VH-VL binders against Probable Brix domain-containing ribosomal biogenesis protein. Designs and how they scored, part 22

Target 1, 155 residues: Probable Brix domain-containing ribosomal biogenesis protein, of Methanococcoides burtonii (q12zb3)
Amino acid sequence: MLITSSRKPSANTRTMCKYLASFFNCKYMTRGKMGLIDIVSLCENGLLMVVGDYHGSPGSIMFYDSHGVELLSIHLSVFYPDGYKYTPLKALEPSINGDGELFNLLSYYLDIPEGECYYDSKCLIASDDHLEFVYLDNMLFRLNIKNYRKMVMSE
Below, E stands for the ipSAE of ESMFold2; O stands for the ipSAE of OpenDDE; V2 stands for 0.75 times the mean of E and O plus 0.25 times the DockQ between their complexes.

## First folded at step 10 (VH-VL)

Design g14 (from g13 with light chain E54Q S92D; framework fv_daclizumab; at its last look DockQ between E and O 0.83; V2 from the best seeds 0.00; counts 0 for: pae E 6.3 > 2)
Fold by ESMFold2, look of step 10:
Structure g14 (fold): chain C 155 residues (1-155), chain A 122 residues (1-122), chain B 106 residues (1-106)
Amino acid sequence: as target 1 above (155 residues)
Amino acid sequence: QVQLVQSGAEVKKPGSSVKVSCKASGYTFTDYYMHWVRQAPGQGLEWIGYINPSGGSTYYNQKFKDKATITADESTNTAYMELSSLRSEDTAVYYCARSEWDYFPSDYFDYWGQGTLVTVSS
Amino acid sequence: DIQMTQSPSTLSASVGDRVTITCSASSSVDYMHWYQQKPGKAPKLLIYDASSLQSGVPARFSGSGSGTEFTLTISSLQPDDFATYYCQQYDDYPLTFGQGTKVEVK
């Protein structure tokens, strides 16, 4: 999976990209002036995640396949617990837990195993209302879901 | 320099179909969603759906899911909307309008085509 | 579907008047846009995100509001401002517009 941002990202959005890349053990690439086709060519036949900036904060997460097909687009806001500070995470394998349609979509596209949130793990707790990122039994941050849309192919 | 140029007005019989085109210029076609919006005579605006020209993904207003088919051709920078099984209630001006896929969730229509009048009559 | 209701449907005004158009949403909305449309022309974006003025739009146009109540204001109506105005939400699909407010010469 390759993670990048929208064009002209805020510092907060760049930090979120780094955090997500550390959580999922994947590469973060700065966006620069690249269009979608250019970025997709760098995915090495994998999933592309684009973190969108909205008024100085992360406001969306969009997923594309290696051909540039939009798979899932999520509108969100971010909740940071008290004392939030980015710190690179251990390269533990993440798991996903939760329920609902968004949980099923993320479980499928991220291709990560379902698993309980242990004190020594990375765990994404997903529902249609929230995505909670848990590391070593602490919530790192929560994404509050405003809405989302999933792929509809025109072919 | 951004320009969206739509195909000309159409007069169609009930039961037929029509394909409206929207040719884009002055920007990178695949960096923007293309939306379709209709306006029946004397009425307001209704959103039909969009296409992401990069990869061809579409999303439809449920009201139009069985009526409209939205496509795009990257090689000609042109989006299309086909309306099937036309009825007199489909008489309207149909607009294409773009929004930036990268500037989400504040997606607004900054440039519009000139509109295509589709008239369905006996 | 989020319903957008504009008030008034028609407004008669004179050049120089302060004009206020309201848009009421059936549920809370974060993303609201305003468009101007003249007969035979495509809509034109005026205001995005409730209060942000689109480039090239005169400063006499302003937007305000949050939640379910939004307002478009023209501080001093000009001859070019006689048109129909639409609000639009982008919080949930389907995208929906208000029914329009026609601003016409008194």
Scores: ipSAE 0.031, ipTM 0.656, lowest interface PAE 6.3, mean pLDDT 87
Fold by OpenDDE, look of step 10:
Structure g14 (fold): chain C 155 residues (1-155), chain A 122 residues (1-122), chain B 106 residues (1-106)
Amino acid sequence: as target 1 above (155 residues)
Amino acid sequence: QVQLVQSGAEVKKPGSSVKVSCKASGYTFTDYYMHWVRQAPGQGLEWIGYINPSGGSTYYNQKFKDKATITADESTNTAYMELSSLRSEDTAVYYCARSEWDYFPSDYFDYWGQGTLVTVSS
Amino acid sequence: DIQMTQSPSTLSASVGDRVTITCSASSSVDYMHWYQQKPGKAPKLLIYDASSLQSGVPARFSGSGSGTEFTLTISSLQPDDFATYYCQQYDDYPLTFGQGTKVEVK
């Protein structure tokens, strides 16, 4: 997977991109002025995640396939626990648990195994309302889901 | 200069289909969503759906999921909307409008086509 | 679906008047936009993100609000401002518009 941001992202959005990249053990690419097609060309056979900035904070996550086809868009806000600070994560394989449609979609698109959170794991807890990113039994941050939509391919 | 130019007015019989086009120019076609919005005579605006021209994925208002089919041709920078099984209630001006995918979810319609009147009558 | 109700539906005013149009949403929204439409023409973007003035739009137009209540204000109505105005939310799908407010000559 390749992670990038919207154009001219805030520090907060860039930070989230780094967190997500660290969590999913993937590359964060600085967006610059690149268009979608340019970015997709760098993704090859992987999944593209675009973190959208909104007024200085992450506001969305959008998923694209290696051909630039939009798959899933999530409207969100971020919540950080008190005392939160960035810490590089170990290269552990993340797992996902939860329920709901969004859980199923993320499990499928991210190709992450289902599993419970334990002390030495990266764990994504997914519901239609929240995405909680847990590392070593500590919640790093939570994404509050405002809405999401799955795209449909044109006939 | 950004321009969205739509096809001309259509008069159709009930039960028939119509396909409206929207040709974009003055910007990178694949960097923006193309939406369709309708306006019945003397009425407000209804959002139909949109397409990401890059790859052609779509998202529809559930109200129009069985009525409208949105497509795009990157080679000609043209978006299309086909309406099927036309009824008198489908009589409206149909607009194409762009929004920037990069700044979702804060998107807005900054440019519109001039509109296409579709009249459905016996 | 998020329903938006504008008030009033019709407004009669004179040139130079201060005009205020309200838009009430059935649920809290973060992304509200305003459009102007003249007869036989497509809508034109005026305000985006509740309060940001679109490039090329006169400064007499302004927007404010949050949550479920939003307003469009014309500080001094000009002849070119007689039109129908629409609010639109981009917070949730399906995207929805207010029913419109027609600003006409008194």
Scores: ipSAE 0.351, ipTM 0.816, lowest interface PAE 1.9, mean pLDDT 92
ESMFold2 (binder alone), look of step 10: mean pLDDT 92; pTM 0.941

Design g15 (from g13 with heavy chain G55Y S106G; framework fv_daclizumab; at its last look DockQ between E and O 0.60; V2 from the best seeds 0.00; counts 0 for: pae E 4.1 > 2)
Fold by OpenDDE, look of step 10:
Structure g15 (fold): chain C 155 residues (1-155), chain A 122 residues (1-122), chain B 106 residues (1-106)
Amino acid sequence: as target 1 above (155 residues)
Amino acid sequence: QVQLVQSGAEVKKPGSSVKVSCKASGYTFTDYYMHWVRQAPGQGLEWIGYINPSYGSTYYNQKFKDKATITADESTNTAYMELSSLRSEDTAVYYCARSEWDYFPGDYFDYWGQGTLVTVSS
Amino acid sequence: DIQMTQSPSTLSASVGDRVTITCSASSSVDYMHWYQQKPGKAPKLLIYDASSLESGVPARFSGSGSGTEFTLTISSLQPDDFATYYCQQYDSYPLTFGQGTKVEVK
């Protein structure tokens, strides 16, 4: 997977990209002025995640396939626990658990195994209302889901 | 200069289909999504759906999921909307409008086609 | 679906008047967009993200609001401003528009 941001991202959005990259053990690419075709060419065999900046904060996550097809877009707000400070995460394989349609979609597109959170793990807890990113039994941050859209391929 | 030029007015019988075109110029076609919006005579605006011209993925208003089919031809920079099983209630001006591909949520339509009147009458 | 209700539906004003149009959403939205439409023409973007002025739009147009209440203001109405105005939310799908506010000559 490749992670990038919208154009001219805020510091908060760039930080989120770094967090997500560390969590999913993937590369964060600075967006610059690249268009969709330019970006997807850098992830020919992977998933593209775009973190959208919304008035100075992360406001969305959009998923695209290697052909530039939009798969899923999530409208969100970020919540950081008090006293949270970023620390690079171990290169552990993340797992996902939860319920709901969004869980099923993320499980499928992210291609990460289902599993429970335990002490020495990266764990994504997904529901239709929120995404919790857990590391070493501590919540790093939570994404509160406002809404999402799933694209359909034309036949 | 950005331009969206739509096909001409259509008069159709109930039960028939119509396909409206929207040709884009003055910008990179694949850098924007193309939306369709309708406006019945004397009424407001209704969003129908949009297409990612890069590959052809679509997203529809559930109200129009069985009514409208949106497609795009990158080679000609043209988006299409086909309306099926036309009824009198489908009589409206139909607009194409672009939005940025990675502006979510809160997309806005910065350029519009001139509109295509579709009249359905027996 | 998020319903958008504009007020008033019709507004009579004179050149030079300050005009205010309100858009109420059935649920909270992050941002609104505003469009101007003249008879026989396509809508034209005026304001995006509640308060950002689209390039080329006169400075007499402004937008404000948050949550469920948003406002479009014309500080001094000009002859070219007589038209129908629409608010639009892009917070939730399906995208929805207000019913429109017609600004006509008093």
Scores: ipSAE 0.459, ipTM 0.850, lowest interface PAE 1.3, mean pLDDT 92
Fold by ESMFold2, look of step 10:
Structure g15 (fold): chain C 155 residues (1-155), chain A 122 residues (1-122), chain B 106 residues (1-106)
Amino acid sequence: as target 1 above (155 residues)
Amino acid sequence: QVQLVQSGAEVKKPGSSVKVSCKASGYTFTDYYMHWVRQAPGQGLEWIGYINPSYGSTYYNQKFKDKATITADESTNTAYMELSSLRSEDTAVYYCARSEWDYFPGDYFDYWGQGTLVTVSS
Amino acid sequence: DIQMTQSPSTLSASVGDRVTITCSASSSVDYMHWYQQKPGKAPKLLIYDASSLESGVPARFSGSGSGTEFTLTISSLQPDDFATYYCQQYDSYPLTFGQGTKVEVK
């Protein structure tokens, strides 16, 4: 998976990109002036995650496949816990837990194992209302879901 | 500079179809979504839907889901909208307009085509 | 659907006047844009994200507001500003526009 931002990201959005990249053990690439074709060509065969900026904070997360097809786009706001700042995380393999449509979509596209959150793990707790990122039993941040758009998929 | 040039005005009979084109220049066609917006005579603006020109994925206002078909040809930098089963209430100016692909949900339309008048009359 | 209601629907003003147009959303929105449309022309983007001025738009235009209430202001009306103005939300599908506010010479 490759993570980048919308154009002209704020410091908070860049920090979120770094945290997400560290959480998922993947590469963060600064956006610069690259367009969709440029960035997708750098993903090779992986998933692309784009973090959008809104007035100095992350406001969206969008997912594209290796051919630039928009898979899922999420409109959100961020809850920052006290002491929020980027620090590199151990390269533990993340798991996903939760319920609802967003949980199912993220479980499928991120291709990470479903599992309970435990004290020595990285855990994404997903629902249609929240995405909580938990590391070593501490919440790093929470994304509050406002709305989302998905492609219609047949199983 | 950025330009969106649309096909010319059309006069059509009820029950027929029409295909409006929108040729883009001055930017990388696949870096922007292409939207279609209509304006009936003396009325405001109404959003129809969009296409991602790179990959052909579309999203429609449910009002137009069975009326409009949006396509794109990245080799010619051209987006198309086909309107089927035309009726007199489909008479309007139809605009193409672009938005950033990485700015969801807050898409704004920074450049617009000149508009194509489609008139449906007996 | 989010309904956008502009007021006034028509506004008569003179060159030099301060003009204020409001846009009310039926529910809270983060993303509000303003467009100008002159007769026989396509709309033109003025302001995006409630208050960010598009490149090439004169500084006499400004936008403000959040939640459900948004305002477009022209600080000193110029002859080029007689037009119809639309607000647009892109916070929820379907995208919706206000009904328009026509600014006419008084």
Scores: ipSAE 0.226, ipTM 0.713, lowest interface PAE 4.1, mean pLDDT 88
ESMFold2 (binder alone), look of step 10: mean pLDDT 91; pTM 0.936

Design k1 (from e4 with heavy chain K31S N57K; framework fv_flanvotumab; at its last look DockQ between E and O 0.64; V2 from the best seeds 0.00; counts 0 for: pae E 4.0 > 2)
Fold by ESMFold2, look of step 10:
Structure k1 (fold): chain C 155 residues (1-155), chain A 120 residues (1-120), chain B 108 residues (1-108)
Amino acid sequence: as target 1 above (155 residues)
Amino acid sequence: QVQLVQSGSELKKPGASVKISCKASGYTFTSYAMNWVRQAPGQGLESMGWINTYTGKPTYAQGFTGRFVFSMDTSVSTAYLQISSLKAEDTAIYYCARGYSFLRKPFDYWGQGTLVTVSS
Amino acid sequence: EIVLTQSPATLSLSPGERATLSCRASESVRSYLAWYQQKPGQAPRLLIYGASNRATGIPARFSGSGSGTDFTLTISSLEPEDFAVYYCQQYYDWPPWTFGQGTKLEIK
């Protein structure tokens, strides 16, 4: 997976991108002047995650496939229990746990193991209301879900 | 078999300090958070917070910042609760309980409790 | 914060009867609800977690149900050792998590 931001991201949005990249053990690429087509071309056969900025904070996460097709769009607000700080995480393999439709969508698209979370691990706990990023049984941040939109298959 | 054994009852005067121990056995101490729960006489259960035994970071519930200190010694698989400047209102049974916080595991094993009585 | 309200405060029943204890949350805790039993002079004991899963070693007469805001602990046929205080606990939102005020189950 490749992580980037909307154009002209705030410092807080850049910090979120760094956290997500460290959490998922993947690359964060600065958006700069690149359009969506340019950044998608840098995704091999992987998933593209774009973190959107809203008034100085992360406000959305959008997922695209390697062809630029929008798979999932999530509107959200963020909560940092320990304030806005970034520290690189150990390269532990993440897993996903939870329930609900958003959990099922993320479990499918992120292609990371479902299962029990261990105390010494990275765990994404997903529901239709929250996405919680837990590292060593500490919450790095929580994303409060406002709404989401998924791709609908056509006949 | 998982076991949490707490130190014995304490009788203290106002203004003194107390340090309660909770020794864990039968599991890897650093693989679970250690929670502290207060129960005043005739009252319900009140979570005081926990210590992350992997990182050593304590987290305190509202109202338990200041006079209450969580600590640990991993070499003897023991968590500690220290209460300073004791007040009569601190008279309670204090429990340690094993669990996770953000990984959402309830308190599956509890210590037997330590009664702290504060009287003049 | 999420407040848990248990009802009734006291429930008087005889051995062999069915007990139904209620726990209502001020907002959804999904299924992150636990039930504990506390006998006089003893530490609490975990009975039910995840709203409906019995903890290891808990007799089958104990069952939990519910999700969201309304939860029930049922004891299908009371034994003498079941007369105790029961607490619910939510562990969904930001810790430290909260307990209900308790339901005392006493012998009639």
Scores: ipSAE 0.243, ipTM 0.714, lowest interface PAE 4.0, mean pLDDT 88
Fold by OpenDDE, look of step 10:
Structure k1 (fold): chain C 155 residues (1-155), chain A 120 residues (1-120), chain B 108 residues (1-108)
Amino acid sequence: as target 1 above (155 residues)
Amino acid sequence: QVQLVQSGSELKKPGASVKISCKASGYTFTSYAMNWVRQAPGQGLESMGWINTYTGKPTYAQGFTGRFVFSMDTSVSTAYLQISSLKAEDTAIYYCARGYSFLRKPFDYWGQGTLVTVSS
Amino acid sequence: EIVLTQSPATLSLSPGERATLSCRASESVRSYLAWYQQKPGQAPRLLIYGASNRATGIPARFSGSGSGTDFTLTISSLEPEDFAVYYCQQYYDWPPWTFGQGTKLEIK
């Protein structure tokens, strides 16, 4: 998977992209002036995540396949816990847990199986309302889901 | 086999301190949080908080700050609960229980409990 | 804070009978609901997790159902060893996880 942002992203959006890249062990590519199709062509495994900026903060996540076809759109806001000191994440494969349709969609598109989580593992806890990113039994950040739209049928 | 073995019962006077141990075996100690649960005589279960066994960070529930201290020793896979300035109302059975915190999982294994009696 | 309310407070039944215990949450906890059994002088034991999944070693006569705010623990045919106190626990919101006040299942 390749992660990028919308054009002219805020510092907050760039930060989230870095966090996501670290979590999913993938590359964050600075958007610059590149077009979407140009970026899609650089995806090695055929999945592009685009973090959209909204008024200086992350506001959306868009998923595209290797052909530039939109797969999933998530409208969201980001919550960072106060007083938490972020630590570097180990290069571990994340697991996903949770329930709901979005959980199933993300598990499928991100190719992250449902599995056991431990302190020293990366865990994505997904529901239709929230995505919580956890490591060392600490919530790194939470995405509050306002709405989402699937463009392709799953399963 | 996963086991949590706690220290024996304690009889203390008001104002004294007590330290309960919970020794874990059969699993990687630092991979699971250790939770503490209090149960007063004839009462229900009350979550006290937990300790992150990887980082050593304790988190206390409301009402369990100040006199209650969670600690651990990873070299012996043991979690500790210390209660200072004991009061009569601290008379209860205290349980350690394995489970996650931010990871939404139940308490799957429990210690046998430690009775602490505070009497003048 | 999510509050769990169990009912009834006490349930008196005979061996062989069906037991139905209720746990209601003040707000939705999705399926993040567990049931514990506690016998006199013993530590609690995990029975059900994720609202409907039996923990390892738990007899088939125990079953859990429900989602959101209403949950039920069912014991299809009571055995003498099933008479105990049962607690529900939610682990959906921010920890520490909250317990219900318990239901005492006693022999009639």
Scores: ipSAE 0.066, ipTM 0.703, lowest interface PAE 2.9, mean pLDDT 91
ESMFold2 (binder alone), look of step 10: mean pLDDT 92; pTM 0.934

Design k2 (from e4 with heavy chain F102Y L103F; framework fv_flanvotumab; at its last look DockQ between E and O 0.05; V2 from the best seeds 0.00; counts 0 for: pae O 11.0 > 2, placed apart)
Fold by ESMFold2, look of step 10:
Structure k2 (fold): chain C 155 residues (1-155), chain A 120 residues (1-120), chain B 108 residues (1-108)
Amino acid sequence: as target 1 above (155 residues)
Amino acid sequence: QVQLVQSGSELKKPGASVKISCKASGYTFTKYAMNWVRQAPGQGLESMGWINTYTGNPTYAQGFTGRFVFSMDTSVSTAYLQISSLKAEDTAIYYCARGYSYFRKPFDYWGQGTLVTVSS
Amino acid sequence: EIVLTQSPATLSLSPGERATLSCRASESVRSYLAWYQQKPGQAPRLLIYGASNRATGIPARFSGSGSGTDFTLTISSLEPEDFAVYYCQQYYDWPPWTFGQGTKLEIK
């Protein structure tokens, strides 16, 4: 997976991109002047995550496939715990835990194992209301979900 | 075969201290929180808090700051509850229970309980 | 803090009867609700987690249901060893995770 931001990201959005990249053990690439097609071409066969800025804070996370198709769009606000600042994370493999539709979508697109979360791990706790990013028993931040939309998949 | 084995019952005078042990076996000690639960005679269950067994950081529920101290020794997979300046109201059964404090999971294994009796 | 209220406080039934125990949360806990059984002189035993999943080794006569704020533990046909105190616990929000006050299931 490749993580980038909307154009002209705030400091808080850049910090979030760094945390997400460290959490998922992937790279963060600055957006610069690149359009969506240019960024997607750099993902090769991987997933693209774009963190959008809203008034100085992250306001959205959007997922695209390697062809630029929007898979999932999440609109959110951020809860910052006391002492929030970027610190590099150990390269532990993340897991996902939770319930609801958003949990199932993220489990599928992020391709990380579902299961128990341990105190010596990285864990994304997902529901339709919250995404909580936990590292070694510390919540890094919580995303409060306003709404989301998904690509409709036929069967 | 997960087991939590607690130290034996204690009879104490007011003002004394007690240290209850909870020895874990059958799993990786540092992957699960150790919770402490109090049950006064004839009363329900009251969560006292937990210790993160990976970091060693305790978290205390409201009303359990001060005289109650959680600790551990990972080399012997053992958690401890120390109660200082014992009062008659501390008479209760104290349980350790395995769980996660930040992950939405129940307390799946419990120790047998340690009765602490404080009598004047 | 999320408050759990159990009802009834005491339930008097005979072996072979069906028991229905209620737990109501002051705000939604989704499905993050557990049920425990406690016999006199023993530690609590986990019966149900995630509102409806039986813990390992729990007999099929125990079942749980509900979501949000309204939860039920059902014992389909009471055995003599089922007469005990039952507690619900929520583990949804950040600590403190809380217990209901208990329902005593006693022999009529």
Scores: ipSAE 0.013, ipTM 0.596, lowest interface PAE 8.0, mean pLDDT 87
Fold by OpenDDE, look of step 10:
Structure k2 (fold): chain C 155 residues (1-155), chain A 120 residues (1-120), chain B 108 residues (1-108)
Amino acid sequence: as target 1 above (155 residues)
Amino acid sequence: QVQLVQSGSELKKPGASVKISCKASGYTFTKYAMNWVRQAPGQGLESMGWINTYTGNPTYAQGFTGRFVFSMDTSVSTAYLQISSLKAEDTAIYYCARGYSYFRKPFDYWGQGTLVTVSS
Amino acid sequence: EIVLTQSPATLSLSPGERATLSCRASESVRSYLAWYQQKPGQAPRLLIYGASNRATGIPARFSGSGSGTDFTLTISSLEPEDFAVYYCQQYYDWPPWTFGQGTKLEIK
């Protein structure tokens, strides 16, 4: 998977992109002036995650296939726990658990195994209402889901 | 029914060029990447790279830059492999293979292969 | 680059026997491992994907197992048409994805 942002992202959006990249052990590509097609060209046979900025904060996550076809769009807000401090994440393999349609979609598109959260793991807890990113038994941040739309499903 | 049909065998002299075609049918051409695989006589399979059939952007594996060119024509759902300045070591069967675009998936459909023989 | 090593290079068996083919990765590829069959004069055919899932139309006698670095393709009872070359391929890292060097399954 390749992660990028909308054009002219805020510092908050860039930070989230870095965290997501670290969480999923994937590359964060700075958007710059690149068009979407230019970026998707860098992720053939892969998945593109675009974090959209909304008034200085992350406001959306959109997924595209390697051909630029939109797969899923999520509108969200970010919540950071008190005392949150950025720390580099270990290169652990993430897992996902949860319930609901969004869980099923993300489990499939992110192509990460289902599993329980352990102390020494990266764990995504997904529901239709929120996505919680857990690392070393601590919640790093939570994405509160406002709404989502699935556009295309895998054939 | 998904099918990939490649052009016929080629006999070329060193220094010449060849262009192999791979016509896709039975699915939306622009929704799947097209991969190219080389197999020298008596040897294994070697990934050459792929082309994004939506953007037309080619990606070449290490060792397949320069003389190898991936292209496509969406109007006829066809991918092309062109090899220039042919060498004897280019003698091989070349396959096109469909790859999934959404997820990391293996090659599910293959062309029948095109034999290219380079001989003086 | 992830390197796949298949063993043995050649396997000689008779129809009805059980065949076990190995594919070892230089580093973990999770379950992103596929097996292909190639008969003489034919293109490769996808047998197994995701380490253990049979592709459409593949007989039940074919099974895949393993995760991480060690994978096995098993043919429970060989049929005459099963004698061919078998390749493994990982698709964990970024494309293009590399194949193993192949195992030739020949009739004894």
Scores: ipSAE 0.006, ipTM 0.580, lowest interface PAE 11.0, mean pLDDT 90
ESMFold2 (binder alone), look of step 10: mean pLDDT 92; pTM 0.935

